# VHH binders against Uncharacterized protein MJ1408: the designs that were tried, part 8

Target 1, 350 residues: Uncharacterized protein MJ1408, of Methanocaldococcus jannaschii (q58803)
Amino acid sequence: MSREANPFKKMPTILMPDELMAKALRRGEKVANEMRQKELPWLLKARFVEEHKVRTIASVVADNLQKVIDKTPPVRKLPKFYQEMVEVLVGIDDFKKSMGAFKWASELVRKLGNEYARKIRKARTPQQAGKLRKEFVGRVKSILEQIHPEMAFVAVAREKLKDLPTFKDLPTVVIAGYPNVGKSTLLKKLTGADVEINSYPFTTKGINVGYIGEIQMVDTPGLLDRPLYERNDIELQAILALNYLANLILFIIDASEFCGYTIEEQINLLKEIKDLFKAPIVVAINKIDLVDEERVKEIEEKLKEVGIEEILKISADKDIGLDELKERLKKIAIKEFLKDKDAENKELEC

## First folded at step 18 (VHH)

Design l3 (from i4 with E54D)
Fold by ESMFold2, last read:
Structure l3 (fold): chain B 350 residues (1-350), chain A 126 residues (1-126)
Amino acid sequence: as target 1 above (350 residues)
Amino acid sequence: QVQLVESGGGLVQAGGSLRLSCAASGFTLSRYEMAWFRRAPGKEREFVAAINWDSGDTYYADSVKGRFTISRDHAKNTVSLQMNSLRPEDTAVYYCAAEIGWTPDEYLHTSYYDYWGQGTRVTVSA
């Protein structure tokens, strides 16, 4: 069901010029065979057959191109997350240009179909009617070859975009923190067994999506679990697209340091995330069952020094503090989601 | 020369299972959507299931979801329909169909597909 939210799942297969032309010719010949069964004088039959063949070929080609346009939402109307992904993966300007080429070709093929159908109705011999239909087919082949680069571009774009993660338009919490701090355990505890793995650029692990009622929880292994200064500009752009998704960041600290990173290293990553994202941050100090209360207080004080006001103390393994965390996440995520919706509506006002 | 040939039909008791196969010859199925349709006596052909040959993405009619499984075998150039928990209402002639490309919503309709097999009869007795 969540794949139904990806706006690019509706894109049809993009046929190449020879594929589309072959389909159109096959459908045209089927119609021609049906028309040949009519009882008509030989010249009128030839005109009738060739006219309907031309109209069918024109419709198959033009409709196919138009369906690509109709089933692909305009990039400017997409949620900003998907707009940014189009830019990162394919390029918005080239994508728009290619849609324009489809529209141009579709309209031109329809125009030529009508023009040649009229010429065929006035053909003086069956041979002239056939010649006009062959001329029409040659013109359509030429048009398709002219837009072949744009067809190929859209085909590649479709393959890249149809596998983008599906996100519902819901209050969204993005989970961050070093590997082994307990992110996946916590996600499973909060959302249950219904966690979906989705692809995302620049990680082979994908992203994990789960839900607490109408709250969307997103874990980003391989993206927000290491210092970001190691990323090139393109990778960083893909990570920054999460900014359009996140209403709240849940940063997980491993109080025990068994994850392999010191508290100072974990806080340094937190500071990078804080600078990178606009969303508010809630910090969960995890694994409190493995350290004394004095250590937890030290960590809490360090977090307050770096400007973190929302701090919870949990143990995902021992089910400590999870109900309070869940309620806090819901409250903040919904508040921020509604705030973002109000701001978006004001931007759209004329 | 392009042909789709169904096999595996027969008589089976309600609750039983049956596996249909569709062999394609005369073309490569790369880029094709493959589908099963069925026609009960006195009715029009209705969509049962589809699979994209390249991606393996599958689609099912609500009436068969959870009971039927469509699959493909690249080496044998075949598409199969595993039918479990069969009901008398599944009695029909089952047809294999193919068309280049996939288009949302249109793949559910018989007019979308240019290539059809001859059909194989499935009878589910009470």
Scores: ipSAE 0.714, ipTM 0.914, lowest interface PAE 0.7, mean pLDDT 88
Fold by ESMFold2, look of step 18:
Structure l3 (fold): chain B 350 residues (1-350), chain A 126 residues (1-126)
Amino acid sequence: as target 1 above (350 residues)
Amino acid sequence: QVQLVESGGGLVQAGGSLRLSCAASGFTLSRYEMAWFRRAPGKEREFVAAINWDSGDTYYADSVKGRFTISRDHAKNTVSLQMNSLRPEDTAVYYCAAEIGWTPDEYLHTSYYDYWGQGTRVTVSA
C-alpha cells in the first residue's frame, strides 16, 4: 500500500468575494467578446451577449463554491483522529455551518443566473439587457459579501488542516519516551528506510512516520517526550487525538540513564502516558549493552509493579532484540487494529 | 496590461539542458497557480509542470518528473523551468500560464488558465 495524502490537502484555494467576482467578470467578458463577433441585428446581439455573460458569471461563481464543498471531506465520515483534529483546530459545527453557507450561495447564484438570463431574452432594448446584467452582478456581489465571514473561516481552516499529518488506515504503533532514549535510531532500524517528517499541531519538530510492512510507526518528538502537565488544555486535546490513531504504544526506556533522565523520571512519564491512552503499552528497555543484567532486571521489576506486562530488552545501536520486538509489535498492533475495526463496524450498523 | 513573456528556448542536443523563464508584468502573482504547458507540432497543448506561487508546492507530468524542475523568484516576479536530460520528445513550443487559485485535477487542463504567454520554442536534436 502506498502513502495516502492528508484529505484536506485536496481543498481548493478559497477565493474571497472580490477575487471570485473578478474571475467571474473576466470570464464573462471573454465570452461576451466572442459573442460580439456574430453578425446579428443590434437588439438580438445585445440580448445574446448579455445572456451568455450572465450564464458564464453564474456558472463561474456557483461552480467555484460547489467545488469547495465537493473537494472538502465530510468531517463526520473521516477517521476519528481527523474528526478530533478538526474540532480542536477549527470547530466542527462552525465548519459545517460554513459549508452550508457555500451550498446556499451556490444554489442561489445559479437560480438568479437562470432568472436573469430569461429576463434578458425578453429585453426590449440593448440598454435594458445591460441593466439586467448589471442588476444580476450586483446581487451576486451581495450574496458573496453576505457569506464573506464563512469564506474567510474556511480559508483559515484550510491552512490549518492541510498541514495535518498523513496517516494510512493501518495498524499503528506510537513511540513515546524522553529525548535521547534511542527512539530515532530504533525507528530507522525497524523501518529500514527514511522516515517521513510531518507537521503536527503544537510542536515545531513534527512527527516521524515510517513503516514495517503494513504496520504504521509514528515517532512523536516534542509531544510524548515531557511531562504532560506542562501542556495547556488545547495542546493536551491535540495529543489525546493520538488515542484515535494508536493501536499500540511503544515506550522506550534508556537503561543507562545517559539520556539525562533517571529511571524514576522515565517511569513517571510512562505512567502519565498509560493514564491518558487506551491502547496497550509495550516497553522496550533500550541500551542494555551499556548496563549489567542486574540493572535491567531491576528496571523490569519496576515496570511490572506499575502494570506493564509486555517488556522487551534491546539495544538499537547493537541490533540486539530487534527481531523479537518487531514481531511483538506486529502481533499486538494488528490484533488491536482489528478489534477497533470490528467495533467501528458495529457502531455504523446502529 | 497583464503579460506573461517566456524566454530561454532554443536548440539543444539530446541529454542537454535548458532553462526557461516566464516574466509576469501588470499583476502580482500572489495567490496564483503558475504552469508550463507545451505543444508539439500537430498535437494539442499538454501539461508539463505547475507551482503555487504562495506555498511553493509543485506538480509535474509523469513524462517530465525527475528531469524538469519548476521554481519561482519572488524578487524578479518570474517562474522558471529547468529542463535536464532533454529528449527529442520534449521538442515543443512551451507556454507559461497563470490563474488565481488552485483546484486539484483542474490545474492540469488548459481551460483552467486565463493568462497565457506567446510561447518559446525548444528543439531537441538527436
Scores: ipSAE 0.695, ipTM 0.899, lowest interface PAE 0.7, mean pLDDT 88
Fold by ESMFold2, fold request of step 19:
Structure l3 (fold): chain B 350 residues (1-350), chain A 126 residues (1-126)
Amino acid sequence: as target 1 above (350 residues)
Amino acid sequence: QVQLVESGGGLVQAGGSLRLSCAASGFTLSRYEMAWFRRAPGKEREFVAAINWDSGDTYYADSVKGRFTISRDHAKNTVSLQMNSLRPEDTAVYYCAAEIGWTPDEYLHTSYYDYWGQGTRVTVSA
């Protein structure tokens, strides 16, 4: 599965039992009307009409269910980001069980269609042929009602999953830091202002995606811009899914504190993110044009105490340090991306 | 009992615009995919555009992308096709179609849809 496409966008509409049965009956009657035009002895005509009606109903129902399976990627083959999001939003076990129910029903309907078609071919009267077809329809209705909960579950899952963001399979930098530290300005300057907004669970602001050449930059307003104690466990799991996307975290500190948060508050957020993410962290001390060098050095010392190895000093507004930041981000993100690709290939060998 | 009725066809010079409308009656459109197809003289019907009534998701044939806009109006129970920058090759009878649900790739084919209007003629002169 490519990071460039949301694999759930291709899922068909999940029809409910009454909707699918009505479509199948409509198509069956259409075929029956076509078959009634044939010139055949009355018993053979009745058999022919009812047999084709049964086969059409069976194929419409079975094929519809099978197409849901065929157009839905197996969870185990998804990139880990999408696997984690399936768990958070719908539950992997219930999703797999529901796909199994679709498969079971599709195969059973097809088997019954063949069985009833054979019985109809041997019907001794037109009335017997019609009775057999009615019996078949009743059994299909019962099968669909048996899997109605799974059909409803998959319908809800489809709506939740098709809104997941689409990411390219590229080295990825996730930007973090409090609001107003300069993230949006920096993103636009680094990527050339071609930023697109994408949906992400548990934020109404969405996420911003931009590019530095082949490097994917992701800004996460509403996700990585406030303390974790404000999040419930499900929200935290969705945030942690970013671990599978991020090759590098870029944390922005506002040296001036004009963002409304003290350096200590900003470093505390950094510590929380450092503890949650496996990716390396680069810290950019932003707005250095608004403070003296002694203050910047003080911040740098605090960052080294926290264990930050990569520290850059920038001003997004004044275009200070941005070229060096681009090159540093590219070098680290590509290195980490290639390491992850090697690990992914090992897992595919099993 | 279900009916689809197209309107808005006519004669227009190249570069002009037309707006087609499809009114549905005897028919709840919730859960339906609505589409426009067209048939040029001597040719088979081809896909033009589709819209999902519930989600508003739209799809366009490459030949009309950027020039045509499909839209829906819940209050009027209609689907519209705004056709701009018309070309002589857009000359065709335009048909409205409907079917419950959306299936990838299959929605592009006439056989996917059970419900059809009678068509409205669009002629684009050079």
Scores: ipSAE 0.714, ipTM 0.911, lowest interface PAE 0.7, mean pLDDT 88

Design l3 (from i4 with E54D)
Fold by ESMFold2 at other seeds, last read:
Structure l3 (fold): chain B 350 residues (1-350), chain A 126 residues (1-126)
Amino acid sequence: as target 1 above (350 residues)
Amino acid sequence: QVQLVESGGGLVQAGGSLRLSCAASGFTLSRYEMAWFRRAPGKEREFVAAINWDSGDTYYADSVKGRFTISRDHAKNTVSLQMNSLRPEDTAVYYCAAEIGWTPDEYLHTSYYDYWGQGTRVTVSA
């Protein structure tokens, strides 16, 4: 499936045992009423009515369970971003186990439907035919109750996964830096008035997506704006999933320190993100209008010491340096995107 | 007794608007997909719009996108279809339908839904 669509939006509603049984029984009674209209001898009519009721109930239940399997993407075929999100949000092994339970139940209900339909055709009285149908219904109900935990698990998983963001398959820049360094102002100025907000795990603010032509810009408030030691392991795994999205990291430093963090604190966060992400990093030294040129030079030298070679000097508020930043982001993001696509194609060809 | 009752149909000139309503009684609509279908003279029923009662997710036929809006009111237990920019081709009997759950592709078909209203006639004059 492509990166441009959330593959879990195709998952059907997961019906619970009582809901699915009620639907099946309702459809079974509809068919039974239609069969009662046939002009048949009393015993033969009873057999046909009960047989068609059993076959209908079996197919409604079994087909419903099978449709969940058919419409749910296999995790191993998903883009890596979505594979990682399944692991973080629900657990891949539990998800696969639950799909196995659906398949087991679907196949068993279908098999039992065939078996009971054949028994009903041999019933010697209408009462015997009715008893066999009631036995079949009881067994289907038991099978559904047996997989009820797996049905509930998949229902919760569907709700968590269907709201995952959909990203375009485009060169992508992820913005990082402490709060109040100017990330939101910069995003708006680089991409324009319209920024789309998307949900993302472990942030109540969501993620902001904007575009510079064919470049996808992603701001991650609440994710890449504080030290990793403040994160538990599951939050870190959700952040790591961004590696499968980001072609370039844009890290914003507030030269003025008015954001509330010293330059050393900001550089320490930068080093953590550099270790966490495979993508190259461009650093923008923001708010240069609030500090003298010597301070900016000091910051630039500290950045070079930690291995940062792509450094831009800007003021988002004063519209200083934004054209050069925009062009450098485009160049690097497109280069890295094409490099990643070539590597992915080579892996698929193997 | 479980019932769906449509109302709001009538005669309107091309370019005009109508609002259809579907009142549900005897339903616990949690977990249900609600839909509007229409039957033009001499044709089969066709899908118009659907809404999930719980999530509010909506779906529209291509022929009505941007002109029709489906909505629900939890307090009144109703589903509505606001029809704007009406065309003579929208002339049909409009039916409200309901079924538990949503399945991709299948929600577009009449056989997916077990509960139906009686229909309300909409006539759009040239």
Scores: ipSAE 0.715, ipTM 0.914, lowest interface PAE 0.7, mean pLDDT 88
Fold by ESMFold2, last read:
Structure l3 (fold): chain B 350 residues (1-350), chain A 126 residues (1-126)
Amino acid sequence: as target 1 above (350 residues)
Amino acid sequence: QVQLVESGGGLVQAGGSLRLSCAASGFTLSRYEMAWFRRAPGKEREFVAAINWDSGDTYYADSVKGRFTISRDHAKNTVSLQMNSLRPEDTAVYYCAAEIGWTPDEYLHTSYYDYWGQGTRVTVSA
């Protein structure tokens, strides 16, 4: 499974028991009507019609359940980002248990279809053949109702998971910082017009994805723009899933404080993000056109004091320092991306 | 009685536009995939476009992407196909189809759908 595509987009619609049974019965009757046109003796025709009806119903039901399994890769083989999102949004154990229920039901329906088809071939009267088929249908309805909770669970899971963002398997920079520090302006300046908005849990703004060549840039409005103490455990776990995506964090500081947050507040947020993420951090001191050089130097010294080694001074609005920033981001993100790929390959070889 | 009825077919010059409509009666389209297929003279039916009634998710054959738009109208219980930049190769009988649920790859095939309209003829003159 690659990071480029959301693996849950290929999940089929999960039909509920009544829906699946109705579809199966409709197709069974279509086949039965076709078989009734055969020129056969009275008893042989009854056997033939009911046998094919049973085999069709069994196949429609069992194949539908199996297709859900086949189109849903095992969670353990998903990219780690998606594994974490499955745990956060639905629960991996319950998801796996539900897939097991689909498998169990599919196999049982096939077995019963074969058993009843053989009994129908030996029916002594048309009435007996019809009763056997009705009994089979009753057994299938019962099996579907038994797994109804698992079908409902998977249907809800599908809706939650199919809209997760699709990320390309590329070197990735995640942008962080308080609101109004210039993140959106910078993203536009660095990437141009091809910015897409994607859904992400716990933000109604979505996330913005853009590109500098083959570098994937991710802006996270509503995610990495406020203190962690304001987050519950579920929200924090969704934020931490970004560790599996980010090769580099770009943290934006507004030197002017016109964003509404003091430098101390912005650095405190930076410290929280630094503690949560494995990826290296580049800090861009933005809006340097609005403050004097002494202020910028003071901010830079505070950043070095807290352990930040990669610091750039920019003005996104005035196009100051952006070329150097692009070059620095590309170099670091590609280096970290290749390190992650090499580590993943070595784990697979072991 | 469950029925799909297409309308809006006709004769149009190459480069022109035409809008097809499919009215559904006798059932609720919630949970259904709706599709358009076409049969050119001497050919088999081929997939044109599909829309999920609930989500509005759409799919298009490569040959019509960017030129055709499928849409739905919940109030009228209809699906429409807006066909722009028509070519002589688009000449066909167009069929509306419906089936409960969506399955990847299978929705492209005629055998996936149990409900069909009678078709409406579209002729695109050079």
Scores: ipSAE 0.716, ipTM 0.914, lowest interface PAE 0.7, mean pLDDT 88
Fold by ESMFold2 at other seeds, last read:
Formats: C-alpha cells, sequence, structure tokens
Structure l3 (fold): chain B 350 residues (1-350), chain A 126 residues (1-126)
C-alpha cells in the first residue's frame, strides 16, 4: 500500500444526539423561513413550509450519519497492522456493530422523512401540518437517543485511532535491543537525516522511522527494549501487532556491555523477541571496536547456540561493517516483503 | 445570541504583516471548526484557513501556506490569522466562520458553515 496518511485521520467529528438534532433544526428553520416568504394560500403555505422543514431535517441527520460511514475505512480492507490496532484499541466487533447502528439510523430517518412529508401534503389544517412535523422531530430524537451509545463509542474510537502512526507499504526492518546499545546511532548512520518520531500506543517516547531507499526502518524505544514480562496483556498485544509490520528484525548487541546490560541479559531479551516475532532475525554485534576479537567470537558462538544464523559484526561509531549490514538488511527485508505480499494476496482471493 | 466579530483589517504595504482576530460570543466553541474565508473584489468567497477548536489541527489553502498562521486562544474565545509576506492578491474582505464538527472536504466550502462574521477589509498595496 502506498498510503502516507493514517486512514482514520479522515473520520468526521461524531456529533452526539443533541448536537446533531440542534444542527438539523437550525437548517430546517432556515429553510422554513425562506419558504414562508412565498405568496401562497394559507393552507398550502403551511403544508409547503412544514414539508420542506421535514425534508431538510431528515437529510441533515441522515447525511451526517452516512458520511461517518463513508469516511471511515472498512476494517477488513485495512492492512493487517491497522486491523490489529483497531482490535487492541477499540474492538473490531463493537466498531462494526456501531457502524451498523449509524447505517440503520440514517436509513430509518430518511424513510421517516419521506413518510411524514407525504402525510404533511395531506394535512387539512396548518395545525395538523405542524403537529406532524413535531411528531417527526420527536421520532428522530428517539432514534438518535437509541444509537447514542454507539455514537459515543465511535467518538472515543476516532480519538484513539486518528493518532496512530502512518507506515508506508514498504519492506520494513524493526530494530530491537536494550537502551544504549547503539540503536539510534545505527539508525541515523543507515538512513541519514530522514528519521522522524511518530506516536505509538503504550510508549511516550514514540517510534523512530527512517528509510534506506525503499526500505522502512523502525526503531521502537519503550517497546522492544525491555523484558516483555514487564508488560500487561494489552501492551503485549500492541507489541504483537508489529508482527504485521516487520519483515525483518534487527537485534543489536552491545559487545562492550557499556549499555549497562550483560551479554546474558541481552541474549535473554533476544530470545523473547525471537519467540514472539515471526519475522527472521538478524543480529548485529555492535561496538566491536571496544572489545577484542576473542570476545566478539564468544558472543557470536552464544548467538549461534540460540539459533541465530545471520550475525554481523559492526561499529556504528567507527563505520565498521555498515555497508555489509545495509545490503544484508535490504536483501532479506525485500525478500520477506514480497513473500508476505504473495501470501496476503492469496488470502484475499475469495 | 451567537456572534462572530472580526477585527484587525487595514491597509498594508506588500511584504508587510497583519493579524486578524475573530471574537466569538454567545456560544461555547468546544467541538467547533473555525475558519477564515476571503472575498477578493469581484470574486466569490474562498477558503483561507481552518482550525479545530479542540484538537488545534490546522488547514491552509495552498495560496497562503507558509505565510499565514491560524491560531486559537481558549481564554479569550478567539481565533486569529497571522498574515505575513502579504501580496496584492491577498486584498480581500476576510470573514470568520464557524460550524459544529469537522467533515473532510466539506470544511473547505462556505455552505458548510452556518455562522459568519461581517468581515474585515484587508488592502495590500504596491
Amino acid sequence: as target 1 above (350 residues)
Amino acid sequence: QVQLVESGGGLVQAGGSLRLSCAASGFTLSRYEMAWFRRAPGKEREFVAAINWDSGDTYYADSVKGRFTISRDHAKNTVSLQMNSLRPEDTAVYYCAAEIGWTPDEYLHTSYYDYWGQGTRVTVSA
């Protein structure tokens, strides 16, 4: 997908029943005042005024509700990442149910508007015409109150979903590792000046997004930089949504341990991430300029014992090994991206 | 009694600056979209800028991006338009508008807004 904007940013404001009714009544009265200026016999004028008022109120209410539906992307057509985020933040079933309520109310209001307009055309007195219009308004108010819970639900959902980050439909590498292992330095070295900070649920630090040509690089401070046992179920589910984004995981090991974590601790975090994510994993042993070759070899052997086959030895600060790393990341990420696209297309063929 | 009152218009040399203000009275602006439109001599009103009162999200016509800044002041219940690098084609009567809610694409049109001020005249010379 070549989308650069959060699909939920285009959702309209969700008006509550009293707000929507007030807007509809304002526009209905405006039309009624225009119609009262016409030179018509007394009864015909009353019918004409009330009929147009009813039709206007019906269209304002029904169109408003329908526009929420029209401007809200269908969840099933979203990329899987956004589908999972809707489930985590809102609940897909409740969201779909609420959209159904909007459609039901919109169609019913439009139907009632037509029915009451026809009744008003048959009114025998101006008083009868006015009473029919008041009955119609009362019916619309009741319908809006019936869906008030769904309107409130969608309003909250809109607030949560409109702040989701935008990810391009590109081969994606997600970077993981403890704080201070060199992740941000490496990201800047690999991508240059095109690193931006985006919001993401359950981290106040946001996520960092950069690019190597058509490869999207994502650093996840506060998400994949501490043990997962520290997370509640909702936070873990948001982290798991990254499975739908990541084509490749790049895990950074600080060979020097100056990051404040032992190699054992870093490998334990790696094992958690390896078990949690479906994407292949590449490990970069960073800061090799600060340790001897024997130490790097020991770390490499421990990684192989854990089942890591793709290992690079680098120093981000000294620009050692970065060209090979960049080429390896591109090759694997593109391969996995194309594989996922083929599988995704076959899944949608029904 | 709902009222929007613009102020701050005047005569300005090209390249100069003006700050327009729109004071709202008689209603709470929470949940409202506030906008500036302008009408150049002999033309129809056109969209200039909008701001969502609650979120602070802003939108600008292409012709004013980078030169104009819309802002809001919750305490004063006002919306302002800072106009920099003014050009003769910016000459117009500027109108403040308001409507409850925001709808994509529709907020660009005059028919979206029920509440309007009387306008303030801006003339950019030379």
Scores: ipSAE 0.716, ipTM 0.915, lowest interface PAE 0.7, mean pLDDT 88

